# VH-VL binders against Sensor protein CitS (citS): the designs that were tried, part 8

Target 1, 196 residues: Sensor protein CitS (citS), of Halalkalibacterium halodurans (q9rc53r339to534)
Amino acid sequence: AQTHEFSNKLNTISGFLQLGKIDEAVDFIQKERKIQQEWIHFFIERVNDPTVSAVLLGKISQAQELGIDVDIDPSSQLLTPLQERQQELLVTMIGNLLENAFDALLASGIENKKIYISFTDMGDDFIFEVEDNGPGIPPQLMESIFEEGFSTKEGTHRGFGLALVKKAVHELGGAIFLEEGELGGACFVLTIPKHE

## First folded at step 17 (VH-VL; from q2 with heavy chain T30R, light chain R60L)

Design r2
Fold by ESMFold2 at other seeds, look of step 18:
Structure r2 (fold): chain C 196 residues (1-196), chain A 121 residues (1-121), chain B 113 residues (1-113)
Amino acid sequence: as target 1 above (196 residues)
Amino acid sequence: EVQLVQSGAEVKKPGESLRISCKGSGYTFRSYWMHWVRQATGQGLEWMGNIIPIFGKANFDEKFKNRVTITADKSTSTAYMELSSLRSEDTAVYYCARGRKYTGLYLFDYWGQGTTVTVSS
Amino acid sequence: EIVLTQSPATLSLSPGERATLSCKSSQSVLYGSNNKNYLTWYQQKPGQAPRLLIYWASTLESGVPSRFSGSGSGTDFTFTISSLEAEDAATYYCQQYYDTPPTFGQGTKVEIK
């Protein structure tokens, strides 16, 4: 996904230049640099863990390539040091939740694709939320989506990501739920105790 | 229609504790952060803390951290705020308020009617 | 902690006049990652709770009359009532929700002459 993002940006710049649209090419380059620097600034100030930062930055870049608009609530913070196992499992959980949101949005006909993320360490737990504006999950399937092998796609088996998330949350002594969100799609919320 | 209904006015003495309830209706209570904000006469609005009822996990402004307790009962859709070791400076109207998500966790779209608390000797 | 300073403290106007309120933030509340300003305006009438009017500095909440508007970016924000009506007599608060704790301005009281 990262290698295609760079190629896509080069193709866009080249396209503007081939059409003689120099100002548009310059504007595109400056906008991309500003957006990247703003995200790096956010992560330096709000997230003390470089591994979690790198995963989120990578997923934001992937989302941009896919035409998905990602927002992280500006009040989000993860300043409390993560234990090594917490870091490893959080990376797995965040990655799988975001990939699930990407898949749901790409399978939809929705033109204005959005993902919203929030997280906080202000209390005794780390609390994360990932929400999309996709088709959501039918109420009848709410508990089934975490089962190993679950899939809604015929001829494909992509049901392992959410099962891994549930196992990771359980190992850390936390919980994950599918809750109502503001965007109308899926809204996953999870909590992880800071101390065992 | 979303409504937040708070418990009635209270008169307290210094050193006592205060407990205010906030019952939410017309929305999925467990899914949204509930916030507590107070307003003293001649002073501005001041955020005290919040809770996410699905987990029962609360956060507090550092100013109140050692005196405030926030809880929620999902079965009755009711949040509670307790403030201990009351002082005359705690005389205020106390509000509960619902936060949003995508639009902002600290964007307060619905407010309770307020609970007037007077702390006097 | 981000400090919001509102001016004027009191604004006395006749019906039909344009009301203009200022809110200045000690730090930028413009979120560069999405180019949104995390600033909200509330209306509070005596004995009532605040009512959300505007979020993201300029977006009207559903059901709010179009005579209310917001503008500005970064540290300087303006709230406007284009043609003042009697029921608009209230205190108006700005609030930032860019960083924790969320903080409020001290209010501008709008009075009808």
Scores: ipSAE 0.870, ipTM 0.936, lowest interface PAE 0.6, mean pLDDT 90
Fold by ESMFold2, look of step 18:
Structure r2 (fold): chain C 196 residues (1-196), chain A 121 residues (1-121), chain B 113 residues (1-113)
Amino acid sequence: as target 1 above (196 residues)
Amino acid sequence: EVQLVQSGAEVKKPGESLRISCKGSGYTFRSYWMHWVRQATGQGLEWMGNIIPIFGKANFDEKFKNRVTITADKSTSTAYMELSSLRSEDTAVYYCARGRKYTGLYLFDYWGQGTTVTVSS
Amino acid sequence: EIVLTQSPATLSLSPGERATLSCKSSQSVLYGSNNKNYLTWYQQKPGQAPRLLIYWASTLESGVPSRFSGSGSGTDFTFTISSLEAEDAATYYCQQYYDTPPTFGQGTKVEIK
């Protein structure tokens, strides 16, 4: 339930307080609040659906606790109303894609862990991209990653997460692919028609 | 080397349509957004729209939405922009440009050489 | 739509002089979530396409000479050429990529006397 990064933040605050450094503790808390306030402002302005916003905010918070830097392209927008089924399946897809990225990054030895997200509803489809700077997916495994029960030799990946994403995307009439990204890891791109 | 090579200059009459090609090489064409930007003589640059070739899905600036079509052919690594119902105000140099990802979707790191289009009677 | 206003319109200088160009944005392009300014500078020589010089307001693109630099934050940005060379005669554009549609300044034409 408790992550190492959150516990470290609490220990830092406690340390300042135990040393009588009240101003330093307050400053530390205010800096952490500023980061969260900026994300809330982004979602109020750019994402119309409160359920999708809550999932993304939760995943950003989880990433922070895991020591992973998450960037969402500032031009991203999701202002088009979602149908109930689109919302349900989109939450599943986003959650599983981000958990996959977390797992890959945590299993790696990479110190500067990054995830990049972009999304748009400017055209006829919703389009999402999720990229990490992890080890990527070896070419010999690329056909297998969407199959039920797939896992790596280390047994680290959840066997059903990406299969659920592919199933959800296809139910909505969309598509998902692995593509080249800028960060050097995996880059998943998906599209979902607004109307079927 | 990344290169974007556009089709040659065109002279058009009002009411006609234009179609410009942009062939990308030296990178994975299908993975990156391709953008179209125009520049009227002595004027600033104006974004028109883009496309993500892996899906063939395009977006447009509202001011062009009813007149512009953007497509891509993954097999030839070529994007196309069509502008219909041409007016003299459409006289411009038209550019394709590649967007980045992490650094920014609307950061244009490579540009085509430009296609000069003149619309006159 | 974010409007970018560049000044001066034209700057005529001698080789070796310092060029200073301004770009002002109608809205902040500072992304508080990552503390980066989504502003870019391009160089466009006559008859050529724009060339990316600087992104995130102050980060120099690979292969761009170090005499080019950018600074500023939020709504006020500056582009500087520390010692002008003849090849620097061009029009320079700022562009924001914080919000859609991306928008460009009107340009500053730098002429060598």
Scores: ipSAE 0.860, ipTM 0.935, lowest interface PAE 0.6, mean pLDDT 90
Fold by ESMFold2 at other seeds, fold request of step 23:
Structure r2 (fold): chain C 196 residues (1-196), chain A 121 residues (1-121), chain B 113 residues (1-113)
Amino acid sequence: as target 1 above (196 residues)
Amino acid sequence: EVQLVQSGAEVKKPGESLRISCKGSGYTFRSYWMHWVRQATGQGLEWMGNIIPIFGKANFDEKFKNRVTITADKSTSTAYMELSSLRSEDTAVYYCARGRKYTGLYLFDYWGQGTTVTVSS
Amino acid sequence: EIVLTQSPATLSLSPGERATLSCKSSQSVLYGSNNKNYLTWYQQKPGQAPRLLIYWASTLESGVPSRFSGSGSGTDFTFTISSLEAEDAATYYCQQYYDTPPTFGQGTKVEIK
């Protein structure tokens, strides 16, 4: 996925140059650099934990390579220091929720693939939301999606990601639910107490 | 259709507490943040706090943090805001408002009719 | 917190005229990561709750008449009613939802002569 998207971008730049469209090539390069710098700027201002920032930035870069548009609500903030165990498990939870959304979107025929993320530490809990505009999850499966080995994927991979998320959030004394979202796909909402 | 219905007008004295209800219908109440916003007579609007009903977890503007309590009852689809130690400057119309998600958590697309509160000696 | 300043305080215009309202933000509300401005316009008629008209600075909410529009970016925003109708007499508020707490402008009252 990474190689294909980088190759497509390089081919686009090469195409502009071969057509003598130097200004268009420069504009394209500057646009790509500017988008990455804007995300770095967001994380410097809104997320104090460098490990969580690195994971989110990496997932955003991965999403770009996959043709998935990721929005993080600009009001999001995670400025409260995380305990080491909270950091470890939060990284696991965020990573697995985003990978689940990538898989669902890539398996779909939806052209305008979107993921929306929000998080806040304004109150007594850390609260995270992750939604996509994919096919969603039927109501009858909602309890099953968190069980070990559950997966709608085919092949050699096993569906342990959501089970790990449920275990992680419960270890931290929080909760996770699948709720209604604005994008029409899956919407996971979780809460983690700041202090147990 | 989405509706937010608030409790009726109140007259209070300084030092008393205020409790306003907001019942949501026509949407999945538990899934969306509910916000509280107030407006003094002929003045601008001021955000006070919110709650996410599925967890019952609330956030507050620093200005109100020690005087405001926000709760929700999922079984009745009703949010509550309580403001304690009332002062004359708390005279205002108090609104509940629903936030969105993707388009913005602090984008208020549906509002209650408002609850007029007068605090006077 | 981000301060929004609206001007003018009051506009008195005749039906059919173009109303132009300004909202200036103390900080940019342009989110560079998605290139959207997190600014909203509300209409509030006397005795009523605010009504959402425009979000992301220029996107019209469903069911809002097309005579309403918004423009601008960063710190400077404009709200326009292309042909004023009697029912448009109201106070109009801008609101930012870029950062917490969300904040509102002080309002522009539009009156029909």
Scores: ipSAE 0.868, ipTM 0.935, lowest interface PAE 0.6, mean pLDDT 90
Fold by ESMFold2, last read:
Structure r2 (fold): chain C 196 residues (1-196), chain A 121 residues (1-121), chain B 113 residues (1-113)
Amino acid sequence: as target 1 above (196 residues)
Amino acid sequence: EVQLVQSGAEVKKPGESLRISCKGSGYTFRSYWMHWVRQATGQGLEWMGNIIPIFGKANFDEKFKNRVTITADKSTSTAYMELSSLRSEDTAVYYCARGRKYTGLYLFDYWGQGTTVTVSS
Amino acid sequence: EIVLTQSPATLSLSPGERATLSCKSSQSVLYGSNNKNYLTWYQQKPGQAPRLLIYWASTLESGVPSRFSGSGSGTDFTFTISSLEAEDAATYYCQQYYDTPPTFGQGTKVEIK
């Protein structure tokens, strides 16, 4: 918690206030809110589902705390109404894909950590891509990464995230693949049919 | 080196259909969106649609929705565009183009050489 | 759809001169979340496909000579060839990739006297 960018921002604000520099604290707060306002503007225009919007906003804020730069392709759109089960599983899939990218980047030692997201509902399917500039997935591990308990992380936790994504995608009749991306790390692409 | 090689020029009559191929090499074909853009003489460039080959899922500009079909065969690294019910206004050079990802899905970094299609009455 | 208007339609200059081309967008293509302008410039020589020169309004594509540059933000963009060479005779197109469908300007033809 003490190493997160959020905690650093609070300490900066507190420092300004403790030194009696009220105008500096206000200016700092206004700058931080400008970035969030731009993301809110994007989601109002491009994403009709408030739950998906809230999850993505939360993950973007988390990424900022971790020093990770997130870009969503400006042409992305999710304007087609989601069924309740689609919404539930989509937020699970997005959340787990982004957590996987966070973990890979934090373990990597890469200086400029980046995540790229795109999504579209222009055709008959919802299509999502999540790419990072981390170390990527060795070819020999590509099928194993979706197995229950698989993890390249060491520790006390179990690696269920990508297995959950695969199960969620298949429940919705879709598919997920690990593909080549522009950033040189992992690039997950998934598709979900629109079921009416 | 990334290359996109298209099928040769065609002369068609109104009411016929055309089918243009675009073979990609020098990159992982299945991973990147392939786009179709046309350029009529005396007109600018016009996006028609795209496809993501790993899923075989296509999108279309509304102007072409009922007349255009876009497919891909990832085993041969080839995309296809079909345009039906041709009119003289469909006389154009048709390009395939590769989209990027991080720098932009609709940023076209490599283009095919173009396929000239003439629709004469 | 976002309409891009280029000017001038034709620019006729001598080798070594500076070429300046304008592209104006009917709506902003500045993406506030990352402060990038989703505007690109292509070069198209007669009988050839377009060639990507500049993306994000001002970022030079790898392998493109440094005499080419782009600037501007929001709705007003400029493309410059600092010292015109004979091989630069071509039509130049701007394109926005901020929103779907992607759209192109009508082109500016650069001729060498």
Scores: ipSAE 0.873, ipTM 0.937, lowest interface PAE 0.6, mean pLDDT 90

Design r2
Fold by ESMFold2 at other seeds, look of step 20:
Structure r2 (fold): chain C 196 residues (1-196), chain A 121 residues (1-121), chain B 113 residues (1-113)
Amino acid sequence: as target 1 above (196 residues)
Amino acid sequence: EVQLVQSGAEVKKPGESLRISCKGSGYTFRSYWMHWVRQATGQGLEWMGNIIPIFGKANFDEKFKNRVTITADKSTSTAYMELSSLRSEDTAVYYCARGRKYTGLYLFDYWGQGTTVTVSS
Amino acid sequence: EIVLTQSPATLSLSPGERATLSCKSSQSVLYGSNNKNYLTWYQQKPGQAPRLLIYWASTLESGVPSRFSGSGSGTDFTFTISSLEAEDAATYYCQQYYDTPPTFGQGTKVEIK
């Protein structure tokens, strides 16, 4: 299945309709829309940049279609104004980190797919973390994962996304590391100075 | 097993500075936020700030941001908190505590034994 | 910042009795995006550091006896010791970790008669 959990949700709605259970179908749809409203409320309160909010919300929606459960730490905040270049590169970094997590989870066969995100601007830097519960990255490969063309999917895909993230973070004077996380998969943490 | 060991009790005079260490073991020290929380007898538990050791970047509660310095040494798995310009109201037990990640950055699952600090003239 | 108010201040009970503690939050700590309450309960015995008992309002931390439980949602939370044991004499704190700064209730002291 391509978007197996999304297809299951559509099949559930179709099943209710085919059985004449219209109220159950409506209730199911309303529950799904309420989840989206809760994410919108989070971004209005916690994230001042509308471009970053739109990218994260779009990626959350994409994850839901892929059957991936995304959680953002409720204490996360990004209220400090971003400079234009910071915004551009941060969007690129967030997008590529999440796509990397999607790819790893979809290839893994893990049933309960999860991504955890946190971010803060309380100090002198913007700090971001993206963690998944996928297979993780062996320590001996840590330098290789940031090289152009790296992929563990032998003969199928090129790994340009993490190379772009490394270039972007270094252009902003920050750093990125692969660290231990709570979910057992990959945990990328990055920092970007607010002022250059 | 995870263990946080703090430096010993201190007696200080107003105007002096305090520096407490917290050595973590049994886990990957650099990967997790380390928090500082104090507890006064007339005031409950109060979060002061934290640090993410892999970057050495710290955050502070607004109340303390001009008096608190938080640092970490990855090579010794030790975090430090310094509080300057001490007053009698700073008399408290000071704790370090480890945050989680997915379960919550501000969920404190392991605590140091505490460092009793008395500030008296 | 979010204020947590605990009641009662002191609870004096005999072994085997049920202890019920309240924690009220000045604003909701229910995270609508995942339907979890970001509220934690700690136990602190005299001269010791706090010990994590319950997180997400009702999830028992590993190694914590099952006589401890938590319930509630939004702004109103309850912590229960189903059958009080002598070793449970301690002060119990709620803490929210929904928003920064994290904040604690003032504590409920549980005494054994």
Scores: ipSAE 0.872, ipTM 0.938, lowest interface PAE 0.6, mean pLDDT 90
Fold by ESMFold2 at other seeds, fold request of step 23:
Structure r2 (fold): chain C 196 residues (1-196), chain A 121 residues (1-121), chain B 113 residues (1-113)
Amino acid sequence: as target 1 above (196 residues)
Amino acid sequence: EVQLVQSGAEVKKPGESLRISCKGSGYTFRSYWMHWVRQATGQGLEWMGNIIPIFGKANFDEKFKNRVTITADKSTSTAYMELSSLRSEDTAVYYCARGRKYTGLYLFDYWGQGTTVTVSS
Amino acid sequence: EIVLTQSPATLSLSPGERATLSCKSSQSVLYGSNNKNYLTWYQQKPGQAPRLLIYWASTLESGVPSRFSGSGSGTDFTFTISSLEAEDAATYYCQQYYDTPPTFGQGTKVEIK
């Protein structure tokens, strides 16, 4: 997945060059280098798991290509070592929550697409929050969003992600809820105990 | 209108415990982190810990982790902070404060009126 | 933890004057990933809780008078009251929320002469 995202960036640079837009190509390269370095510094300092770091970094790169601005709260931390099953399922949960947010934002047609992420392991649990500024979840559908096959989008592929997240979080003894957020879209919060 | 209303002033003796309540209204209490910050004489403002009420899960600053308990009751929209083994340097005004999300988890946009706690022999 | 140092300790001014307060951070609070400074200014009047005035170093909280402003980046920040009013007599605190634990400056007391 990382080689696919790298290839997309190279294609963008090549496209600018093929169109004779040299200044745009240079700006793109410098922007990517700077933002990549800043995220690498964040992950070195705040996230002690290379697999989770790689997944998040990959999703940030994907979001940039899609025109979606991703922020991770700078106070976030994941420094407690993850057990193998925790790591595996956490990657699944993070990936699916972010893909759900991407899909909702892209389908909405809104400007200034935003995703906000926070996480902490300061206490007895790992706690994650993923919020977007998309259309949110209609109140009449809030009970249904975790059912397998549910989708408010036309694409069949999109009907499985939240069910997988709910299954994963429950396997780890945690919980997930849809809560109010600051951005006005969907806000998913989840918790996973460190020790079961 | 967001309001945070705290329990009244307390006078305590060294070795006792205190328990302060903070009732939130005018917003979805369960969705936002509630923080506890104290203002000790001569020490300024000091973060103690927080809780996310939907899960009832709390975090604590290292300085307080062995003495502080933070809980929340979603049904009454009330958070509680308990500080044990009190000593004279715990004399302070104790505040609850609501954190934001996108603009910052540790950005405190609404504060309770404060609870004055005096610890004296 | 990040230490915030405010200066001056006390500022005594007349109504209509410009108040300028400094906050210096022991570490940068500029988050390179989004280019925002995670620094906040609060006003605390005697016997009251702090009131949020400015976040992200320079963004004015809704409902706060426009005579208040903030500037600076990284480690050096300035809070300004463009034309001091009697109700502005208070202690002003900076606070960082870049890293845990969040920490506060010791305050600058603004007095009206």
Scores: ipSAE 0.873, ipTM 0.938, lowest interface PAE 0.6, mean pLDDT 90

